# VHH binders against Thymidylate synthase: the designs that were tried, part 10

Target 1, 260 residues: Thymidylate synthase, of Methanocaldococcus jannaschii (q58167)
Amino acid sequence: MVLNINSFYKNCRGEFMRAVFIYHKNNQRMEKFYKNLLNEPDFCRICDDCYNCRGNWTFKNNVKNIVIEEVYEEFVDNPYDYLPELPEGDICIAQLHEDLLYELPLLLKEKGYKALIVPSETPHDLSLALRRDLKRVCSNYNIEFENPKPFCSLEKKEGNEYINKFIDYFKIGKPELEIEVENGLIKDVKVKISAPCGETYYIAKRLKGKAIDDLKEEIANAHHNYPCLASMEMDKELGDTILHKAGYIAFEVVEKALKK
Short names: E, the ipSAE of ESMFold2; O, the ipSAE of OpenDDE; V2, 0.75 times the mean of E and O plus 0.25 times the DockQ between their complexes.

## First folded at step 4 (VHH)

Design p14 (from a12b with S98T Y106F; framework vhh_7sr4_2)
Fold by ESMFold2-Fast, scan of step 4:
Structure p14 (fold): chain B 260 residues (1-260), chain A 119 residues (1-119)
Amino acid sequence: as target 1 above (260 residues)
Amino acid sequence: EVKLVESGGGLVQPGGSLRLSCAASGFTFSRYAMGWYRQTPGKQRDLVADITSGGYTKYGDSVKGRFTISRDNTKNTVYLQMNSLKPEDTAVYYCAATRFLYGEGFDYWGQGTQVTVSS
């Protein structure tokens, strides 16, 4: 095990955390969440200015991915034909065929995992029935469970000890900014917590030097220009697209930071 | 008085093309985000495409690669170029405007224009 200095100094209490992403081949959304934590220079590819936008941090020694072959059938007779042995880890972030996903909490328990996060970036990523079942099964195994829709809606909650630690350690979830204003202009923006897609760094970059009166337009421009993972398909539970929900979260984050 | 007027709808065969236009008046068009929604009877309105005041675009998964949204701030008009049309594209298409995209929804809506894709 090799410690990365930047990751270590992002958690000054000396805590160490491991996150494991598990998803099907060709799931570009989950791969991008994983790659956001690697923070490679070519990650977002909007402007090739990642160092000035995101910085040089990396969690490459704290995150792993497991890529599983695609499942085309609606029903899987034996989920364990697809599920590998899991590595050691603290938190699992998963998107899988529902028959495989249902079996995952048992494997997590056997390896001592503390939490399961199942992000929904499309209306089809997790059914309400399976969400209910996963919550029950995880509770029985003393594993924390969250289904953020979208992933950038994941926020700290009383009782979620390990998911709260995950948010603090990896600095991803519902975004948090510190904004410095001088003479009605944004002087500086510091990212405390980023959306899991990394959009918050790009928004922070775009807001520097802007007038307060122009911020809502600039947030919308930044969100639209960023390769956001959320679907534009209408979601019945939200009454809107998940993409629009993600954009609304970006608005709320900036408004909250300005009210300090 | 804010007004959005759609045009360019009609009947077209599968594989055909149509260009919708939406002429806007009564507000500072260049500062507004514009969108195209569609609705089939008995269904919720679906977002087809939208464009920010700065010209950045997003498309619904079902139309990506086939439709193009654009705007002309000198003419106060937003366009939707629809190529490779399919029967499932049949709907009433609505132009919509909002001062702040990702706020509480679109503020202004046109009356809609019918697009029918059939033989």
Scores: ipSAE 0.416, ipTM 0.764, lowest interface PAE 2.9, mean pLDDT 88

Design p16 (from a12b with G60A D61S; framework vhh_7sr4_2)
Fold by ESMFold2-Fast, scan of step 4:
Structure p16 (fold): chain B 260 residues (1-260), chain A 119 residues (1-119)
Amino acid sequence: as target 1 above (260 residues)
Amino acid sequence: EVKLVESGGGLVQPGGSLRLSCAASGFTFSRYAMGWYRQTPGKQRDLVADITSGGYTKYASSVKGRFTISRDNTKNTVYLQMNSLKPEDTAVYYCAASRFLYGEGYDYWGQGTQVTVSS
């Protein structure tokens, strides 16, 4: 029995949720998503103020990572030579070679996982063909599936019971803020849900004391100053870069919070 | 009238360097984000680098370490310093301006300047 040590999150429904990140060695994007949930005191590299910016919470007892050796071959004859036995878990967040990724839902089903999230941070992280196949296979196994592009676009959807619980439990996904305004200035900003890279805490810190008329420029400056690893390659499906979509999401989140 | 005027393109040998300049007029340059895009025949425009009003930069992986974007608000000019040029850098390079970089696209575009890298 593992004691739930997230007493700092009194809003959790008393349920214990386990997330497993599986990705290849040197995947800095996936490692950053994982490390955001560990919340080490020196997590970001912008300043030495992470404690005051993010707080002292941690999900280190709720998350695990599995780092797989890099696969350089275009085709993999036996994906199971690379895929280890999965630990117990509820939600899997994965970025893998497509031949390995295709086999993952079966392993998830055998271990009783409820959802698979495959974030796309570059146009190359998941092909449209494999996305369609994964959606079908996961549906057959009664596993929820989402391919947020980028990961900070992951929002609650009717029918996504476990992914919705994931967003509420870990407080990551499409960001949600509470903003207090006084005399045309931002008095306080509370982070309810953070981008999986943790950028939302940095944006909240940067917005305090700023005039409402200057917010979009401040958000753009904050987003570019934060080590967001979303790709600058043009994405055919989005008609823009994934980096720009992440920035637009930050704009939308702040505008929504101001409208209440 | 808003105007973006690019200069500095040309023909260079592989391994050479070029400095592109984009002179802006007709808007409050210091408050705009600026970007450099490039386009080869038959392909869509790719973002090369951009810089916010506050001077924060991002680079495409293909040019990181070789290209440097910078701005001079006193001259209303954005620059792209291109070093260690490769044949695959051959493209028409476009300067772009956006009041809010992550809004509904770029507000203004330059005419483009040709960069050709060949022996």
Scores: ipSAE 0.376, ipTM 0.752, lowest interface PAE 3.6, mean pLDDT 88

Design p18 (from a12b with G54R; framework vhh_7sr4_2)
Fold by ESMFold2-Fast, scan of step 4:
Order: C-alpha cells, then structure tokens, then sequence
Structure p18 (fold): chain B 260 residues (1-260), chain A 119 residues (1-119)
C-alpha cells in the first residue's frame, strides 16, 4: 500500500484545496513546479531513492495544469484566442505572455479563485509595470496576489489567508526544516515546507551525517547539484542572479533550523 | 597575494571554438567555487557558468550545451570550453572565485579577457 498523505489530511481535517498551474508550452520551470506536487518517482533524475528522499505523498488529485501554446508576438490583439475556460480552482500559479496574464484576474474572479501567484524565475518573467497592474486588479477583485522572486521566497504574510493556506496545504514556498544534531553531526533533517522545485528534500538528504562546520559548503554543493532552474542572469531589482538568491534562501533556512 | 589571470580569448568565426583558462594563486584553490561571468558594453555582467569545490556545474540558459566549465586542482586552474560560438557570445569574460557560491558573493575577480565572434 502506498500511503497518500494528502488524502489522509483531507479526511481528518475536511480541508481540500485545488491549485491550477497555467503556463506556455516548453516552460520547463513551471512544469517542474507542477510535477513536484505530483511526486512521481525519478522526478529530479539524480538518484533512484525518491521514496526515502521525498516520501510517499502526492497532490495529483489537487493540482491541474493548463499548457498554452507559445506566443511569439510582442503584443497580442485578442488574448482570449489563447486562454481557455478555466477549471474550478482555489489558487492559480501562472507564467504567461504579459497580454494574456493581464486578462487572467478577471477569469479567476469569474470562477471564484482566491489567489494568483506569479513566480519570477528569470528577470523576464514579469515586468514591474505589469506587477503593479496585477496587484491593483487583483485587489479590486478581492483576489490575493504575490510575485515571489524566486518562487521559493514565498512566505506567509498577514492578510494572505488563501496563500497562507496554500503554503500549509501543499507544503511549498520558503522552506522550513527541523534539524536534529548529535555530537556535532546532523543526525536527521525533516522537511516541513519545500522549495517549489523540490530542492529542499535533496538538501535535507545531503546534510544528513555532515558536521555542522561543513554545512555552508555542503548546502552550496547540494543547491548547485540539484536541477534548480532559477536564472543565472543578473536581476536589476535583486542586484544579483535569481539563482544566487535561491541559494541564499537555502542557507537561511538551514541556519534558522540550527538556531533552535 | 591573491591573483586570478585569464587567458585564451581572441577573435573567432561563428561556429568556432575557444578555450579560456584562469590561473589562480594566493588561496586554497581546491576549496573555492569558481565562475565565469561575461559583460558586453552597455549591459549588466551575467553569470555564464560556475563550478563548485566538488565539481558540480551550472550553466546559463544561453550557453547550456555549448559551453563546458572544468577545473584542475593540481594546476589551480579553471577552464571554459566554448563551442558553437555565436556573435551574441562577444563579451569580456571574467573569472571569479568564491568560498561559498551562494553565501557571500565572489571574493576575487580577474582582469577579464576579450572574446570576439566575427570574421
């Protein structure tokens, strides 16, 4: 028997949340975020020990993806030629051509969605101008909005009722770990919340048995070896690459867990 | 005295290859992560490829499959093998060293070497 931990929590608490990923064909970053929640074997392609690394959970009944054809035009006259009718859902995670993305909040409102998350994994995923427009439009529709850059910087925030529930339900966002230390060595690492790409499980596995004094080097090597798809282009707003920001988050998460 | 000295730049035709070298001295090279950045006039400096102390590599989307970063700890040297070069690869290439790639930024920088992809 394969234990479905998500089904167990729904049956015990009555909670049920639906997430819909919408993105263009060939967007490997968004596909990876979606597939992380399916938790199928060999997802990261590093080793064959997925069960002991990630556990036996799945959100396959709670998540859907909508893959849109690529749009090469700089400006789109009729975005609705590309956007299908949305399925029922609670939270939408989207990366789309900006003309399509601008229309998305209205469609979400019509279907009763509660939040829109637009992760930025490259400097090109969302302009500052459109971010401001989406924040305003979503506020008018009473839809929560976040643009985490990168997605693994998404953390709980007062006033974000549904995004906070999303983080707790799907256990993705800014990572949270519980670390057990014995005799200066890492005895165990438990993942409470994973980066949306699933890297946190791999980092947890790599830290087990390591000396505390070696952790920064181990975290850097684990982050680097994991197929994290965050951009290596300089981001003007961050003053660094998004990949480096994701790596720094991994350091912060481990250091925070060790201060307990 | 810490030094990073790049070499191997030059003029090459589109589709050609170049191998950049960065010779390091003055620190324990084998414990440092190494990276290659590039900068075109008027643009920001972009990270092209990097390699950790244990040999794990990352590549920018524009160079993945064409460039290979490697290191030789016995020679204290990091390399960038550049294949299938495009005019868009024209830039000054900088070698950089960091004790921890994602913690505190890069500790040391080279002077840069020019790569020009044209006739």
Amino acid sequence: as target 1 above (260 residues)
Amino acid sequence: EVKLVESGGGLVQPGGSLRLSCAASGFTFSRYAMGWYRQTPGKQRDLVADITSRGYTKYGDSVKGRFTISRDNTKNTVYLQMNSLKPEDTAVYYCAASRFLYGEGYDYWGQGTQVTVSS
Scores: ipSAE 0.354, ipTM 0.722, lowest interface PAE 3.4, mean pLDDT 87

Design p21 (from a12b with G103P; framework vhh_7sr4_2; at its last look DockQ between E and O 0.04; V2 from the best seeds 0.00; counts 0 for: pae E 16.2 > 2, placed apart)
Fold by ESMFold2-Fast, scan of step 4:
Structure p21 (fold): chain B 260 residues (1-260), chain A 119 residues (1-119)
Amino acid sequence: as target 1 above (260 residues)
Amino acid sequence: EVKLVESGGGLVQPGGSLRLSCAASGFTFSRYAMGWYRQTPGKQRDLVADITSGGYTKYGDSVKGRFTISRDNTKNTVYLQMNSLKPEDTAVYYCAASRFLYPEGYDYWGQGTQVTVSS
């Protein structure tokens, strides 16, 4: 059993941040990202001791979700028929019908939100045209905007004050590991930042005790055994599947950690 | 040197079943990840199912519950069992192989086998 450093420093730093997830009913991907931050004891059940690989942290007092009804119409005449009044919050993470998503920045501005994150887990989650429009509208409202594809590609950027704080506070985004090697074997793996789906904790568990020469094969096995919901459809912008990009990120993270 | 040969394609009625096979040679099959892609004319290839060297599988949303990928390391063969076939499954199916999926991706490809689902 290893207690990860991520859970220890959350409350010790004296900071507080509120994140609001807004998505349609039956969006399992967004629900998984939200539930990762709740970190309930049964969140991950793929082996006998899954509960022990994550640690006993929770952000249940820092995160809220808003689940709205599915929209079947191609065009929405009155987006506000679907969009509720937003609670107080600092950061919004959203996946919505594009007509609703376009109106979201104004609601965020009126409630004093600082950033909008729209993760893309399928090639269909956000059009390039709407991405461009959201970037412009958010900029006009002084709201930071990112469209990570996939969500585990979200990394710190100069000028993204509040998204950078989000990554540090909730310990999710492009993963960061601290790896200790002894005699060519992985002695310990600490998760500093996890993929938003929580896969990084499972990878860290699978790598412990492995020879460094076996890591590439073990990363592929871990990534394919974890219930990652990233799409296997070809994404034109990436030139590959989003699932494979998530796997490349996992590999890159482990390799970077081995170089210290 | 590396060779992948697909078989088992053909014409089938909607609701029918087909089993695709991919015979591999020229490499240590048991160490490789294997995948099945499909492509319709004018579209890019989509990954429908894959299986790692450790036997862990992934399925595309459109085929999950209907398709099953498996491997037989003693026969150097990967299989795709396709059940409840739909007209939308009509495509050329490609077998692919990789020693290290991450970071290399699938670098070895078969020539493809045609699957047609129609009346």
Scores: ipSAE 0.622, ipTM 0.852, lowest interface PAE 1.7, mean pLDDT 89
Fold by OpenDDE, look of step 5:
Structure p21 (fold): chain B 260 residues (1-260), chain A 119 residues (1-119)
Amino acid sequence: as target 1 above (260 residues)
Amino acid sequence: EVKLVESGGGLVQPGGSLRLSCAASGFTFSRYAMGWYRQTPGKQRDLVADITSGGYTKYGDSVKGRFTISRDNTKNTVYLQMNSLKPEDTAVYYCAASRFLYPEGYDYWGQGTQVTVSS
């Protein structure tokens, strides 16, 4: 018996999008990204004075997760021993062993996926070589491909119709804020796009009522209290840590909002 | 034809144990997530435990530490070991199968098996 209990979220345009997360067991980063979109009451317990700053929204019927066993071997002889049957979906967010990840575009193609996002939170999540290969293979299958490093750096760009739609639909990616200032104080902060980890909501809360001159310090404190899970390892491609880049993004987002 | 057939339910005293089994057929079992849900009359169906195709498990808060979900891909069967049963565990228990995990989107459901915990 098939039980259809699914009520899907439709945006103001009546659009529907399905996102599938696939990652290994004990991957706390990807788990956090996934759970952020569920927006369960127990997702965030940081504030003693919680007033539900995130709101009552949920994408629980629009997102799915596939969690597979950890792969300890450097090389996997048969990736399909680990990869389950994929559901139908529109966009896939994946962080997997490279041998598994290499097979993923073909599976996505067969199920009609339009985009693949592979976030890097550590320098070792995706090699440069595989990134190039995935970009090529996905292109051949007419699948959009992005490797944001970190995930909160994902931004809309020309040529990425479905990824851009993903950002607008789920409201995650490179953060965007609207800030109202009155008499040198932050009067209101609206989250338009949140970091995939949900940190932007916390930042928004902390900024309210603060003086413009104190915002840098408040953002720094927010990063400390809402811990970023990005790696502190040096990334050779960035010439800095991915953690630092995430921090810089938070500052830039606020600065950009204030200039508007 | 897809089939999920639950067994192992029944009447048990508080503090007792039961082991539920769900035999699956009609699909590639090893590629599916499996789950156990329970429901009492007039209430919503709640997650008891689930296990992904890769073996990742999740439990409802009320059963953590007492229940264990496992699977045998060679037998196309998922199990629920229930220890230290309480009267509040009384419900119809349903087996479910899905290609992936999400709260209310399982592809297939069993007919359910009654579990009654009473002195």
Scores: ipSAE 0.000, ipTM 0.215, lowest interface PAE 14.1, mean pLDDT 90
Fold by ESMFold2, look of step 5:
Structure p21 (fold): chain B 260 residues (1-260), chain A 119 residues (1-119)
Amino acid sequence: as target 1 above (260 residues)
Amino acid sequence: EVKLVESGGGLVQPGGSLRLSCAASGFTFSRYAMGWYRQTPGKQRDLVADITSGGYTKYGDSVKGRFTISRDNTKNTVYLQMNSLKPEDTAVYYCAASRFLYPEGYDYWGQGTQVTVSS
């Protein structure tokens, strides 16, 4: 076929996915997850000596965002005062006021979506009660559902056909690295799957040339220097902050890559 | 104004070699992926090779092992070294540039240079 910058990306098997991010205005975390997949030149400006460690890729034609008005009232009588008609899509990633979230699975079913991901980056992003209700309603609609806390904890599960494809296709979720070591030093780090905020590319750059024995401090410093914006508020379910959980995931992923 | 100017095409015997060059201007070359495509009359343009800003390469199946793409960011130039040429390689070769390779095609195209492989 004719090459066109407005066509969907297709992997080497001719497959493609469409993802829709829906979130409230001023939600910087969800905006960052969406923009990570666009990979526009100004997405990451953290390094003085940038050499484009992220590479030349974009999912701009496979990913859309829907930004809706902030909800300031405690209860929403009519969710459709806020919720628009959804575009065509396969997977929805959402953070919304809970009265709006309650309605979302019906909209997804009517548009033929196959999965819903509701990431939690703060303790208040999704209550345990609504998590259970969303899981049940989505199951009844044949929609896969996950509430990763944080988003970078999202990993493949048996039975999650579309979410597993999402992770493989967009290469975001729980990070996955391939590390080449020579003479006790990290020679190269290949990012197979990045954290949804994009930090894994930065961590990979920071690890290059470092001694294996000194990685823990380097990873911690990189994690705190990167603007992931995860909450530092104590989360009762985790027994720790969500930012610390994300940092532990980054460490575990590097450790796993070293232990083949 | 973006410009991509191909050179190095011509007539070559089967088994011979050619080196194509594409001089680029009007954009920040080091941030762009570059590629080579070819087209015969009546057919669509086919990927020959591309190279990311980071140096990762991809080749069409029919040229893999025979052609090599490379870039020189100091000269804003991308190259295609074409070895072991076959009559089937006869085509107009186009240089292309894009900020993003995945999941879409190229933003800018050159005017093309003719390569003819014939006894």
Scores: ipSAE 0.000, ipTM 0.209, lowest interface PAE 16.2, mean pLDDT 85
ESMFold2 (binder alone), look of step 5: mean pLDDT 84; pTM 0.848

Design p23 (from a12b with G103K G105T; framework vhh_7sr4_2)
Fold by ESMFold2-Fast, scan of step 4:
Structure p23 (fold): chain B 260 residues (1-260), chain A 119 residues (1-119)
Amino acid sequence: as target 1 above (260 residues)
Amino acid sequence: EVKLVESGGGLVQPGGSLRLSCAASGFTFSRYAMGWYRQTPGKQRDLVADITSGGYTKYGDSVKGRFTISRDNTKNTVYLQMNSLKPEDTAVYYCAASRFLYKETYDYWGQGTQVTVSS
């Protein structure tokens, strides 16, 4: 049994939000982000202890996915042959062939969406040229736009009303932890905001009982053991791999929590 | 004095195999993450594979299934087993050490060893 607790509590606060994930068939990274919010019992296959690690929350009534066929052609003459009519939604999270992605903001505007998030988990997920174009087009349509690289770098930003609400509602983005230390050992770790891949729950579990002096090694070990699909290919803009950047974010998150 | 010394490079035909070694000294090897990078002249370094202090590995997409990184803490050595070599694998291969892999920058680098894949 999975309880729909988050949807119920959010409705009581008047914060109901709908997110739509749109991506190509076989995009395992985007599917992982979507499935993280469903929080099914078999989501993580590291230790079969997901209930105690993650809890029984679910956003299954707040999220939808649209899986479209892979595009093998370098250029797409008719993007609308691939793009379906969008359901109602507030926020769109997308990874698509660039010709399809370029047309997406117009469809979002026509359906009243407020934000477009395009996560980059590989150096090839979004070109810098298309990033600039999407930022401009979205601005013209009054749609907020972010291209977090990686998705777990998505943080609140002044002026991003709807993306900030997305982070608070779904509890995903740049992670946030509360850490309790006793006698130089980690006594408890609470996840306030998780990486969109769900890694933060696994890191929190692995840090419990560890000595403060061993945390850096343990975070690196946890990050590499987690089935995070961020690329190990060098990213020219970052000067490092996106996987390493995600690991650094996890480290910063733990350090920030310890400075309280 | 910290040293990383690569060996095992050379000339090999397409489809062949090579095993690179990186001998480390001057630091507590068992506590460091180790990586292999490669570089073609005029291009930036590309990450091939890395391994944490606990033995957890990651690979670049172009080498998955063909290369294996491993470490031997008793010998202070990290290895890269390269199978099914392709002409595109031709590069100078560098060993690197980082106390913490998520630091974005490696703390120490070797001088490199040349791998050439040609008929």
Scores: ipSAE 0.437, ipTM 0.767, lowest interface PAE 2.7, mean pLDDT 88

